# Ledger of designs, part 18: VHH binders against q9c0y8

Target 1, 316 residues: q9c0y8
Amino acid sequence: MSASHPGILHEYTERLVAFELVGKSNVTLTSNVTRSLLLFVGGLGDGLLTVPYVQELVNPLDEIGWSIVQVQTQSSYIGWGTGSLKRDDEDLHKAVDYFLHIGGADFSTRKIVLMGHSTGSQNVLYYLTQSILPNYLIAGIAQAPVSDREAAYQFNGKEKTKELVDWVKAEYLDKGLGNDVLPRSKVENFFGEVPTSANRCIDLTDVRGNDDFFSSDLSADDFAKTFGNLKEISGSTAHSQLILLMSERDEFVSPSTDKAQLLNRFRESIRPTTSNSSLSGIIPGATHNVGPKSSPEALKWLINQLITALRSFIDQ
Key: E = the ipSAE of ESMFold2; O = the ipSAE of OpenDDE; V2 = 0.75 times the mean of E and O plus 0.25 times the DockQ between their complexes.

## First folded at step 11 (VHH; framework vhh_vobarilizumab_d1)

Design t3 (at its last look DockQ between E and O 0.01; V2 from the best seeds 0.00; counts 0 for: pae O 10.7 > 2, placed apart)
Fold by OpenDDE, look of step 11:
Structure t3 (fold): chain B 316 residues (1-316), chain A 121 residues (1-121)
Amino acid sequence: as target 1 above (316 residues)
Amino acid sequence: EVQLVESGGGLVQPGGSLRLSCAASGFTFSDYYMAWYRQAPGKGRELVARISSGGRTYYADSVKGRFTISRDNAKNTLYLQMNSLRPEDTAVYYCARGTWSLSKGSEYDYWGQGTLVTVSS
C-alpha cells in the first residue's frame, strides 16, 4: 500500500541520506539527545521503505524511546552490484557517526543498534568484526541471515553457479578486471538487470567469498573467522550483542536445511560467548522479509522480540 | 564412464614444440571446462591452462605466450600446443574436467593418467 510516512531526511554524508521515521510522540534524534537509535540497513535491492516490516516498527519503538532510521548506502537499490561489504561498512560508519552526534548527543547519551535485513546481515556482522567498536554501538541484529551462494545454488543450480564463478575468475579476476561489470547476457539469470562487477559476483557466489558468512556448508573454522571474531567495545572488556533472527519460511534457504540447527551452529560460533544473545531465534511463519505471505503472528513476534531486545539494552 | 586419455608427450629439446591431446569420453564434452595441469618431479600439481565450454582461456604466467589450450568439441578432444619449451616445463601433464565438479566437492573431478613431457638437451 502506498502511503506517506512522517520523518526526517538526513544527509549523513555527501550524496547519501538516511530517513528517520518519526513516531506518534514526535520525538526525534535531534530533539532528544538521549534518544536511542535502531539503524536499519536493507539487503540486496533494498532502499528506503522496501522492507515491509520497517514501517511497522516505528510506533512500537517510539513508545519505548527508540527511533528507527533507514540508511541509504551506495549499495542501495541497484548499487549493490558494484559494491562491497567494505564500502558498505564505510558508509555505515559515517551514518553511525552522524546520528550519534545530531542534536548535540554523544556516546554518553545515545546508544545505537545496527539492524540488517538479508544481505544487511552481512553488513551487521562485518561491522561488528572489523574493528573495536565504540561504546555507543551496543548490539547488532541480523534479520534473515542467508547465504547468497546457497541461494544461487537453489535457484540457478550448483553446477551453473560454479561455472559462473570459474568463468568470472578466469576472464576477469585473473586478468585484473575485477572491477569490470559483467555482461548482462551472461549473468542476468543470477543478478537480473543489476550491473554486477566481477568482484561482487565472486563475493556473493564463491565458496568463502567475502560475503560468505551464512552458508550451511561452512566449517566451524569458517564461522570462527566471522561469528567468532566480534570486537570489543572501546574502553571496556565488554562486547556488543549479536542477535540472529531467521525466518522460518525463508524462501532463500533450502527446504532441506534445518534452520534451527543452522542457527545453533551460528550461535555456538559467536565469540565471546557473552555476545550470544538468548534472544536469537526463528521468526515463526515468516518469509524472508516477513512480508505479506508470512503468517499473521510473524510480524508481531518480530516486533515483540525487538522491543524486548532494545529494552534490555537500555537497562544495561 | 568418464574417461580422459592424454597423448603426445615425449622427449624434446629446449626451444622445441609438442602438442598434447586429451581424448574425452563418457560425458558431454562441450558442456565442461577443461584444463591442463602438470606435475614436475618433487613439485605439486599446478594449473597450466584452462578453457571454458565456449572457448575462453586462462594461462598460468609461466606458460603465457608459449602454450595454447584449445578444444574440438566435435571430436571431444582437448589440446595443448606447447612452443618454446624449457627444461622447467618438464613434467607429467594431466587433462582434467572442470565446471561440474563442484557437486563432487572439487574444482576438477576427473583426471587423465597423464603424459610425460621431458625437455632436455
Scores: ipSAE 0.008, ipTM 0.228, lowest interface PAE 10.7, mean pLDDT 94
Fold by ESMFold2, look of step 11:
Structure t3 (fold): chain B 316 residues (1-316), chain A 121 residues (1-121)
Amino acid sequence: as target 1 above (316 residues)
Amino acid sequence: EVQLVESGGGLVQPGGSLRLSCAASGFTFSDYYMAWYRQAPGKGRELVARISSGGRTYYADSVKGRFTISRDNAKNTLYLQMNSLRPEDTAVYYCARGTWSLSKGSEYDYWGQGTLVTVSS
């Protein structure tokens, strides 16, 4: 459905933008140095307003002095097919740096939380545990932290997925062609019409590929290298909080997956343990993106969890 | 030219069985995600069952345990075995060809013309 959405389009670095939606107060990040933000990054194929709950967050967050800002990266829309988590991380750090300083703000006056949906959850975890760049986030929120590899296993089959991985390694990686785009005929049933590099295919579909943070068959040692490595906030002795929000009816997750047990395995691996937020949970009745097929209570539950978290960060 | 042709619909008593077939042509059948949808008068289309190219199946709760989706890749044919039929199963049943991707999930780009299943006493 077409609509107009009032907001501020920020050019946070050359050719990349983030959209701040404006709530009923008309207060913005440029008008109030103490106003904080939830920076939102979508998943594969996402861009502005493609994740349906984002618009619904505007006024609830506005009521507690927070802006919601949708960030575009080089991976937005179809750009993800030739991207990487590392490239996304570089874009996201530029966005955080921009918003940290506009209006005369700094970390002492403005809090920034990064929230990711779907593969945006990998962006959050990468930012907080793998990035070599300074961390200025008070928290990360991962909504629908799902395994792309296990989704491919569910829908295309484990053997077909392994066959693709082996073929890509032999025909591309072993030949030094990791940045080359794969033929559509080989990958259409995994990546659709999105041009996808050999490296990106491996990142998403190989065991322990660079995106493979959330697979249920990973070991505690695997999770220790990611969840177990939360970084300090730069210029502080504190660490970022990590909040994990799974969708109960996530169509990208096998019905046979015990989501509560998997969530507990993620949380038990979080180090320092003080970063393990008690606000993590499973969104009742929610589909992957908490869209219209979700139960009515799903969005309300999500809003309540987010408001509880964000309000607590203002009190610090 | 992609074609999907359903057959096997008809009038059946409650508790009866029907087997729907969908003959596929004009594409490499074994590479595609396939589904059965149904549409009762005045309602939207709803998923009944789907089967991946690798053979993994999914069923709507309303049909689980009663319906079985299958495919014969050598014959380019999709099947729906419907047992223990109920009046609420009355609908036009559509064969659908789809694609799946990590970014979009399941999408269906070609549909058959449908076959009517009527379950009444």
Scores: ipSAE 0.204, ipTM 0.620, lowest interface PAE 3.7, mean pLDDT 91
ESMFold2 (binder alone), look of step 11: mean pLDDT 86; pTM 0.863

Design t4 (at its last look DockQ between E and O 0.13; V2 from the best seeds 0.00; counts 0 for: pae O 9.7 > 2, placed apart)
Fold by ESMFold2, look of step 11:
Order: C-alpha cells, then structure tokens, then sequence
Structure t4 (fold): chain B 316 residues (1-316), chain A 121 residues (1-121)
C-alpha cells in the first residue's frame, strides 16, 4: 500500500536524516513556537515507517505540543550487521544536538525524550548510562526490551547458539578479526542475508555481550551495571525517567518467561529509584511491534501511557 | 536455491485428521527453525506452530493439544499432524523457514506455496 506522509526531513549530520511527521496543527520543530520532541529509534532491520504504531502517534502527540521524529542511524535497515551500540549512540547524540539548535529553542524550553523499539531499547538504556546527560534529554522509553540472546536460544537452540559464539571467538576474535564479516553460510540461520561482523554477532548472542541487557538469566549485579547506572543531567543532580513497556504477546519472548516478574526485576534495579516510572507496564494484547495482529486495545493503551508521560514532562 | 513444497492438504469432516508435510531442499535443513502458518479466507496469515533446530516446539493457543509439529532432519521434512479438526481450521497452510533477524520485515525468509485444508460436513 503506497502512501504519502507529510513532514520535514532533517539532515542532522552528513548523510543521516531524521523524519518529523506533521500532525493536524501544522506546527513543527522549525516553527517559532515552543515544541517538544519524541525521538524514535527502531530495532534490527527498522528504518523510516517500519514500526507500525509510529504513524498513529502523530496526532495524539501533536495535541499536546510534541513532535515525533524517526531517526535514521548508520545501523538502520541492514546497516546494523556491522554496527554497534556505541556507533548508534554516537549517531543519536548528533541527532539530539541538532534538535537542540533548530527553531530557536534552548534546552530549558524544549524537552527531548528518546524512545526505542526492540534493540532500540538497548540504544535507550545505553544512552542513559554512558555519560552525564544534557539537561534537555528528560526521559527514555523502551518498548519491547527483549533479549536478542534468549530469542536466539528460542529459535535456534541454546547449544547451537553457544557453538556459534565459541566458533566466532576462536576463528575471529582471538585472531584480531572482530571487524570481519562472517561467512553467510555460518550465520544465515541467525541473521539471514544481513552481512554480520564477528563483533556484532558476539554483541547480540553471547552471554553478557554488549547488547545483552534484558536476558532473564542475568543477575542483580548485571542489572546494577545497566539499569542501576542512570546518569545525571549536566549541571544538576536530576536524572532521566525510564519507562519500560513490554508487549504481552511478544513473539520474540519465550512462552516460559514470566514477563511481569522480569519487568519487576528490571524496575527494582533502576537507580536512582526516582527514575523508576509508575507508567512502565505490559501492553495488553500487543505483538512485538504492536502491529495489526495485536488486540484492538493494545495501541490505545500504548498511546494513553505515552500521552500521560509526555504531559507530565511538560508540567515539570 | 531454497525450496519448500507442502503436501497433504484436502477435504476432511469435522473431528478428522490430516498430516501435512513440507519437503525442504537447497539449504542445511537441520540448522533452521521452521514453522507452519495458515491463512483463512479474508484473514491475515497466523502462526500455527514452530519448531527449533533442536526440536523445541511452540503452538498457537487455538491449536494446542490438537496439532503436533515435528521434523525429520534425515529426510529434510517438516510435518504437522492435525487432529480433531474443526471448521475454523479451514485455511491454506504454509511452511516457512526462520530467520532470527527482521531484515525483510519478517522472522521468516522463505515460504512455500501452501496446501489447502478444508474442514466441512
């Protein structure tokens, strides 16, 4: 189905763009009015318009003075296979810096919230834990914070996944070849046709790999290093809020996983405790990306949670 | 080249049984997780059952206890045993090969042509 989507294409750094969808008000981030921003990053394989609920957020957010912007990073589409959380974080910092400087806004009048879907949730958590935050990034929202390693276990088997990891370490990492692209025949049952580096494979599939934030078999000490390590906003002791939104019918989560219990374990680990949002929860009837096969109430519930959160940030 | 060829569909009465087969070629079958999907008239495709490369299974609630997915890695064949069939099981059934990544917008990168199952009196 072809469609046109009105908006502004922002070139936030050389060769990378972010697309601001425009709502009924026709107010945008380039208008000479105060306007806040939900910056959205997708997961593996995602790019502009690939996460189905984003278009549905445009008008609800517009009603409360927020734009939604879909960011393209070097990892968008098939670029993730040779990327990393660190590279993604560098791209996202450039995007945030860009949006601080357009439309005459300064950080004291514009709020920026970073929202991630799927592996974009790792981007959010990484962003909030690496360095002192700019004052303008008030919150992170992680939708479908799913373990890539445990998904690989579910679909390909734990033993087969460990065999791949051991082989990649021996044949690539131990030989200093971490940036080399793996033979497709060895990894296609995991990553399909996406060219994937040895480092990226390990990041996604090894125990405590660089992306391994959400696995149910991690310890409280593991979560303390991530969820327990949210950074201050520059020039204050304030910290970003962190909202976690799991999908009830997430097809990448094992049926044996107690999602409510796992979510509670994530939330109990959040430090400072004042960053632990009461708006975190499980989206009823939702598939991984809250797509059309979700229960009808799923999208409505998601919109309500987001609107409630975003209103609260403006009131502060 | 990858090929998936379904067979075993047909007409059955309610309460009857069918066994579907999917013959796979052009790849190392034992390394891949596999699934059965179905598409009823006027509806989208829905997952019926999934089996990992190591044999772990998952079933949609609507078929749990009635359907059994299995695989024979020596014969490169995926199976779906369908018991206690109901009119709502009427659909085209598809065999799918799994991919972990969503690089094509789907967790499955190759699909068969489908086999029709009709359950009616």
Amino acid sequence: as target 1 above (316 residues)
Amino acid sequence: EVQLVESGGGLVQPGGSLRLSCAASGFTFSDYYMAWYRQAPGKGRELVARISSGGRTYYADSVKGRFTISRDNAKNTLYLQMNSLRPEDTAVYYCARGTFSRSKGSEYDYWGQGTLVTVSS
Scores: ipSAE 0.011, ipTM 0.415, lowest interface PAE 9.4, mean pLDDT 88
Fold by OpenDDE, look of step 11:
Order: structure tokens, then sequence, then C-alpha cells
Structure t4 (fold): chain B 316 residues (1-316), chain A 121 residues (1-121)
């Protein structure tokens, strides 16, 4: 449904914006230096207000003293086709920096949780594993972490995906043309109308590609490089929490995949173990984006789980 | 050898229904896009419907809401349920295997022999 949403549009860096949704209390990050925020990043194709449950989080979070901010990165909407996790991470760092300080706040007054949906989950994990984290970044939440590669297997065929990968490597990467955009006629079935670079194609569809975090056929060693590599919080031996929230009816995960088992594999790989949150779980009855085809309890479950998590962070 | 064999075509009255089948062999059926094409007399071959390995479907506008493409990977069989048939649906219907070709811009590499569907009063 089309609707208006009260909020504040922030230019957190040149040419990029983030939307702070304002709840019933009318408290904003600008008006309260101690207010914490959930920084939300969508997945492939997402932009502002494209994930349906986000707007439903506003008031529940507001009630417990949290703001939710939707970040538009260079990868938003169709930008992901020529993007990378590295680029995304740079944008997200700028966003975090901006919102950390808006209203005169700083690391001593404001806490931030990064939440990603779908491919945003790769962003979250990437963020948590690349460098030592500041003390204000206290947790990451990966909602609907899925393998883009395995999704391609499911929707496009495993063999065809491999053929694509091989073709792109031979015709583009091996020739130093990784930044070139692939012909639509060759990749439309995979990426739709989105101009997609050779590099991005490989990131998403190659075995152990740059985005290959959540594939079920990855080894423990593979998971150790991602889940097992959460960085310390600066000035502390503590680490940020990682919460994984899979959707029970995620259409991008093969029906043959045991989601519970897969989730456990992820969780067991998290290092340090203290970063493995007990709040990880499967959203009951939820489609990928917890959308309208989800069971009625799915959204409620998600909201409650988030509230529980966020409250726990503030009390610590 | 890759083989696609269509069946189920025939004569049907307007408003009637038919179910086409395509038996696939010689390849891992579950790994491929499959599609139904049709060619009416004097016209070019056109896409009717396609289905991904995971069951994602696409329909031409002319058949949307009337036709259903499905697959049984265990049986290596592609189906086309055709309801509310119209005279303009009269054509030879072809089963096709999707492919990615480096040399050819074609989306499909193997075709069945076709099965004739005639819709007439």
Amino acid sequence: as target 1 above (316 residues)
Amino acid sequence: EVQLVESGGGLVQPGGSLRLSCAASGFTFSDYYMAWYRQAPGKGRELVARISSGGRTYYADSVKGRFTISRDNAKNTLYLQMNSLRPEDTAVYYCARGTFSRSKGSEYDYWGQGTLVTVSS
C-alpha cells in the first residue's frame, strides 16, 4: 500500500541519503544524542521502503528508545549490478560515521546496530569481519541470509550457472574486463534488467566468490574465514554480536535444504563463540522478506526478536 | 543424446482443455530451464511459457491466466496445461531446453519434434 512515512532524510555523504523513520514519540537522532539506532541495509534491488517489514519496526523500536534508519548506498535499487561488498562497506562506514555524530552525539553516547536483509546480510558480515570495530557498533543482524549462488542454481540451473561463470571468466575476467557490463542477452535470466558487471556476476555466482558466505556446500574452513573472523571491539576484548534470522519459507533457499541445520552450521562457525547470539533463529512462516505471503505470526516474531535483542544491548 | 518428445496434442473445441507433456532424456533435466514454444501456420515461432529449474515461471501475455507450465523433475517431464483454449492457440507446440551458449545468442539449444494443437469448433 502506498503511504506517507514521517521521517528525516539525511545526506550522510555526497550523493547518498538515508531515511530516519520517526516514530510516535517524535524523538530523533538529532534531538537525542543518546538515542541508539538500527541501521538497515537492504538486499539486491532494495532501496528506501522496499522491504515491507521495515515500516512496521518504527514504533516498536521507538518505544524502546531506538531509531531505525534505512541507508541508500550506491548499490541501492539497480546499483548493485556494478557494485561490490567493498564499495558497500565504504558507504556503510560513512553512514555509520554520520549517524554516530548527528545531533552532537559520539561513540560514548550512541550505539549502532547494523541490520541487513538478504544480500544486506553479506554487508553485515563483511562489516563485522574486515576491521576492528568501534565500540559503538555493538551488533550485526543478518535477516534472510541466503546464498546468491545457490539461488541461481535453484532458479537458473546449476549447470547453466556454471556455464555462465566459465564464460564470464574466459571472456571478461581473463581479459582484464571485469568492470565491463555483461550483455543483457546473456545474463537477463540471472540478473533481470540490471546492468551487471563481470566482477559482480562472479561475486554472486562463483564458488567462493566474494559474496559466497551462506552457501550450504561450503566447508567449515570456508565459514571460518567469514563467520569465524568477527573482529574485536576497539579498546576491548569484547566482540560484536551476530544475530542470524533465517526465513522459514525463504523461497531463495532450496526446499531440500534443512534450514535449521544450515543455521546451526553458521552459528557453530562464529568466532569468538561469545558473538554467537542465542537470539539467532528461524522466523516462523516467513517468506524471504517476511512479506504478505508470510504467516501472520512471522512479522510479530521478527519484531519481538528484534526488541529483545536491542533491549539486551542497551542493558549491557 | 539429448531428446525431447512432446505428446498430448490434438483437436479440441474452443473453451476446451489439453495437457501437453514433454519427456526429456539425455541430460540432467532438473538443471535446466525448459520452455514451450508454438508456431501457428504462417507465423513465426513464439515463446508460450518457460520454467526455471526451481519452478519460476513466465508466460506470454496471450496465454497468461489460461496456461500453466510445470515440471516433474523426478519424471524428467515438462507439462503445459492449456485451459480455455481459443482458435488462435492453434499451433504446433514445441518443447525446448534452455541453455547458455557462448557462440550463439539463442536461449534454447534443443527442441522436440512438436505436437499439433488444433482448436476448432
Scores: ipSAE 0.007, ipTM 0.268, lowest interface PAE 9.7, mean pLDDT 93
ESMFold2 (binder alone), look of step 11: mean pLDDT 85; pTM 0.866

## First folded at step 12 (VHH; framework vhh_vobarilizumab_d1)

Design y1 (at its last look DockQ between E and O 0.35; V2 from the best seeds 0.35)
Fold by OpenDDE, look of step 12:
Structure y1 (fold): chain B 316 residues (1-316), chain A 121 residues (1-121)
Amino acid sequence: as target 1 above (316 residues)
Amino acid sequence: EVQLVESGGGLVQPGGSLRLSCAASGFTFSDYYMAWYRQAPGKGRELVARISSGGETYYADSVKGRFTISRDNAKNTLYLQMNSLRPEDTAVYYCARGTFSFSKGKEYDYWGQGTLVTVSS
């Protein structure tokens, strides 16, 4: 990975920025109304260039007429500790609106795909299914959609997680203190150094918490409320496509979990069925963020899969 | 100061058993997941087993059914019971403290000095 990447820093709303990574063609969203973009949102802890494969996507996507924009939300870096999917969604809507129109473009000339990594996947799904209108996304890509709750089970233990949830509910939520930040001494093993609100703790660790989209123990009815509820694209009768890309060696998913089966459960729940992309799959040999510990072919696979997807969206 | 000190390594015949211990200090042991790694001569360090703070375990395929990772939170000690040892199990075994973040996944921020296990006839 290079230490730097050329591009344009955009203030898409007050005090929030997004970075348009410029490829070899030097074509930008400002200079071309027909330029489409992959709007990328990281997971918990991520900021600009913290996901290693993002820089590797720039030139391949540039060659097919797509820019990559990495967005910072209020949740970026350590901001997620006091955030929410709702807040994130508000930020993302502002970003989509900004980038949809810069250079004089609109929905008829510019397409936007939202790609989320890790918890960014919850953002993607939230945007497509539970977000406020309008929805200008032709597709969402959820890379490494994993259950934060089950990750906690894996690393901290199921019972310890339940104890945490119960404690936070009793001592904070039941008292109307959901916005209070939890004492680090009590939750460091879950959230590290990140100041974490009671509400955010519950969102991430409670059964059917606000972020609980991808847990393997959820019911078909649960999936129907999320995967099964994709909204129409604004101004169209069409629905956004949803692509799910799981990492084969995702360290946040229990080794005992059949990822293929889980992915199929997600896909089968997608409504309308036409939104269930055939391009969903498992990235071979990939760790969670397709990072250095991944097999050499993992990144190539991801790039090819994205190119295929993005081309297909323009051809529709 | 966080410290991890392994013990229990030694020479054992194939088919034999050893029990490794890792004494932890300088942090709340019960709050952290722990792991055993090993490094054989000329090879990279590999995960052997890990155990969550709650006691949930994971094993590498190569040791599954033969090794058991456990912990005693009251004693701040991590254990690795190794049964049916094989020559290919010969390695320096390391104890590691795990850190968890939703962005970085499982990482290890502290390691012991290691204890040598040699399986030979």
Scores: ipSAE 0.250, ipTM 0.654, lowest interface PAE 1.8, mean pLDDT 93
Fold by ESMFold2, look of step 12:
Structure y1 (fold): chain B 316 residues (1-316), chain A 121 residues (1-121)
Amino acid sequence: as target 1 above (316 residues)
Amino acid sequence: EVQLVESGGGLVQPGGSLRLSCAASGFTFSDYYMAWYRQAPGKGRELVARISSGGETYYADSVKGRFTISRDNAKNTLYLQMNSLRPEDTAVYYCARGTFSFSKGKEYDYWGQGTLVTVSS
């Protein structure tokens, strides 16, 4: 038998859904206009209930008056191979707009935090940096902000990855075929069974591709274009907080990478400096998704850190 | 055809040393990350050490400081230098070839037959 999870399925735009998990209090975003939410987006291949810690957040957040909502985008599950950060961002803006206003709420009463896991971390950073924010969002939380390109280098080979990139540029991008799906025989060792466009391949695997926010070989100038460019919320001069949570035992990060040093490089690049949250850190003993192979303390640490952050956003 | 052939196992006294080798053929060895796993009697396989295509290493806590994984890409050979051996290191040791894709993450698609290491007086 499967477990059931009480909640409300919202259609936040045509054919795209988000699942509001309901805690023991049975208070919902519709029933209480001052109730705030953590909007959660997973990484490549993720969807509802695929990131193991999300269900464990429901009751701790409920105890402090916060809901957690799992958002599905067009990139959820296997949709990511033909998607982009821009398409994801458009979906996420629709979700934020929807939740900001349900139950009669407005920006003066309800707080929204966007949290991303893995490539969802790229979604968070993209959301905060691309344009004037049309909807209120008091913080972004990036858990496991890792480089997809450096993972491919480490495990598939740097030269093989470079050869793939060069081939895709020459045979697809230079010919205006960026939206074409690549032949599986050429890319199966990077993308397996997931149909993948030329543009998506370049986004993930090229130096400074559109997803390439977290690679350790990027310069301070590169980080200034992303971390250094947090946008104002529409109609105000306020800026969102950015919290970065790395996993200490992240199996997709090179063993030679000094995670504390890399985290500091990200944080030092954040502009405005008031957006650089002191709550950023390294989750002790955590694997990439803070799953069962993590040290027993990892999940507890994550929960306590999130509670600390979310309480700090509640005035009073 | 991919082949992984381990050698160098045997009986050693506690505190002793042993060097395992894994001869690889049928693929471009330098393109793949490689690992040593072990399986003690009555237990599942566990990771001992991993080495990336570029030479970066990772070790299980139980062997860190005592074991050294290395590779010689010119000879298509993976090594495990095992020092300060303990009875709990007794196991069959397996060489494994790793693969990675964005859809499946890390996994191992080929395994050797294993070589037995016994640490006993």
Scores: ipSAE 0.446, ipTM 0.709, lowest interface PAE 1.8, mean pLDDT 89
ESMFold2 (binder alone), look of step 12: mean pLDDT 85; pTM 0.859

Design y2 (at its last look DockQ between E and O 0.27; V2 from the best seeds 0.34)
Fold by OpenDDE, look of step 12:
Structure y2 (fold): chain B 316 residues (1-316), chain A 121 residues (1-121)
Amino acid sequence: as target 1 above (316 residues)
Amino acid sequence: EVQLVESGGGLVQPGGSLRLSCAASGFTFSDYYMAWYRQAPGKGRELVARISSGGDTYYADSVKGRFTISRDNAKNTLYLQMNSLRPEDTAVYYCARGRFSMSKGSEYDYWGQGTLVTVSS
């Protein structure tokens, strides 16, 4: 990955920015009303160019008439510790609105796909299913959707995680202190150095917490409330497509977990069924962020899959 | 200073048993998940078993039912009980300290020097 990439920094709302990565064609969203964009949102801890494969997507997407934009939300970098999916969703809607219209474009000329990495996948699913705001996305792509709760189980233990949840509920939530930041000494082994609110802790670690979309122990009814509840595209009777791309060697997922089976469980829950894309799959040899420890073919696979998807969306 | 020191390796016949120990010092042992890795001659290092800070365990398929990873937090010691050993279990076994956070994921930041286990008739 290069140390820098040419592009345009946008303030899409007050005090929040997004970076449009410019490809070899030098075509921008501002200069072309028919230019479509992949709006990319990272996971916990991510900011601009922190996901290694993003820069590698620029030219391939550019060649097919798509720009890629990395959006920073209030949750970017360490902001997630005091954030929420709801807050993120508000930021993302502002971003979508901004980029949908720059250059004089609108939904009839420009299409937007939201791609989320890691916890960005919760943002994607939330946007398509739980948001009360209009949906202007043709599709959502969830790359490396993983359960933060089960990740905690894997490394801290199920019982220790439960103890944390119970403690936070008793000492903070039950007392109306959900916005208080938890003592680092109590939660560092879960959240590292990131200041984390009581509410955010519960979102990430409680059973059926607000972020609990991808846990393997969730019921069909749970999935029906998320995957099974995709909203219509605003102004249309059509629904957004949902593509799920798991990483084969995702270190946040227990090695004992059958990822193919889990993916199928997610896919089977998608409603309407027409939103269940055949392009969902497992990225071969890919670590969580498809980083340098991935097999050489992982990035190529991801790029090809995205190109296929994005081409198909323009025809819909 | 963080230190991990493995012991208990040696020569054993097929079907035999060994118990490896990893003495940890220089950090709060109970706050970290730990793992055993092994590296056979001419092969890459592979995960054998992992134990969460809370005691939840994971095993590679090749050792399931034969190996048991455990920890004694009071003694700051990680163990690997190896039963029904096979020639293919021959390797240098390493103890590793793991760190986890929601945003950074998991990483092993300290390793022991390793202890050799040889299974041969």
Scores: ipSAE 0.814, ipTM 0.914, lowest interface PAE 0.6, mean pLDDT 95
Fold by ESMFold2, look of step 13:
Structure y2 (fold): chain B 316 residues (1-316), chain A 121 residues (1-121)
Amino acid sequence: as target 1 above (316 residues)
Amino acid sequence: EVQLVESGGGLVQPGGSLRLSCAASGFTFSDYYMAWYRQAPGKGRELVARISSGGDTYYADSVKGRFTISRDNAKNTLYLQMNSLRPEDTAVYYCARGRFSMSKGSEYDYWGQGTLVTVSS
């Protein structure tokens, strides 16, 4: 059923919005300067209310003094096809800066956690390890940190994916046409109807493309360059925490992939090791977005992990 | 007009073999991943096997080693070779066309009418 959802729509920068869902307490980020927030970014194709578990987080988080805010970026919905992780990162930094200061808050009174779903997980990892902008996040949470390249392998085949990459390099990149949108007929079975640039295609489908953080065939040295590079919180000696939450029944992950082993490989690469949260895990019975086809226990497990994590970021 | 037409079902003894075919028309067959699903009476459809547009295969645990999915892109035909059949394999078998995109994931947008496979003495 369609429904209305109470909340506050924030314009955090010119023409980009974030939606603060309001829980039973009616306390908001503008009404309480010490209230902390979980800033949520979806994956490719996502926007406001598209990830089904977000609404279910509102009241559990409210009970522990946390708001949940859904951020829209230039890449939301169909905008991602001509974007990049760097452009997303710039948008997310603007959102973080906005929410750190609304209602008269500052870095000492409000904690911000960035949570990403699917390719939003690449946004989280990029923010915490690759961004050249100052970091004010106490933690990042990556839910369903999956490889787009290996998803393409699973459904289109490794050889067909390599053929696409080679063709895009030859016909576009080698000709200086990286920003050009690719013909739909060549890419429909990778990107659907979303206009997709040559550069974006390579980012998502090439081995070690700019989005290629989570592929199982990457080496420990590859992971050291990303997971091994967690940033300090600006103005602090502390580093951001990183929590990784895989979905047990993730339909984007090849059935041949050992998720527990892959998760451990990510975690073993995290530096500093004090950023490697013990709350990382595999959500039992969960589909990719923890949607209605998930086991009934999946959502409860997710809520418990998130509540445990968020409480741990607030002193006794 | 997208059409998927299954054939090759029938009655077979336990331990026997059967080969299902799915004739596809109305689209560029080689560009899509394809799957076989089955549905026993009173149960939901379950994945049996799928094959990527590039030929990579996946099988449900219950059929691995006994069933082989394949495709002939020149004939626009999907196949399921079913060996060592068991009574538990009795179901209506459906051919399905998959769509994948990175933003929408995997969905099956067209289904055949199904072909009945009965495994009994």
Scores: ipSAE 0.544, ipTM 0.763, lowest interface PAE 1.5, mean pLDDT 92
ESMFold2, look of step 12: ipSAE 0.475; ipTM 0.749
ESMFold2 (binder alone), look of step 12: mean pLDDT 85; pTM 0.859
ESMFold2 (binder alone), look of step 13: mean pLDDT 85; pTM 0.857
OpenDDE, look of step 13: ipSAE 0.170; ipTM 0.615

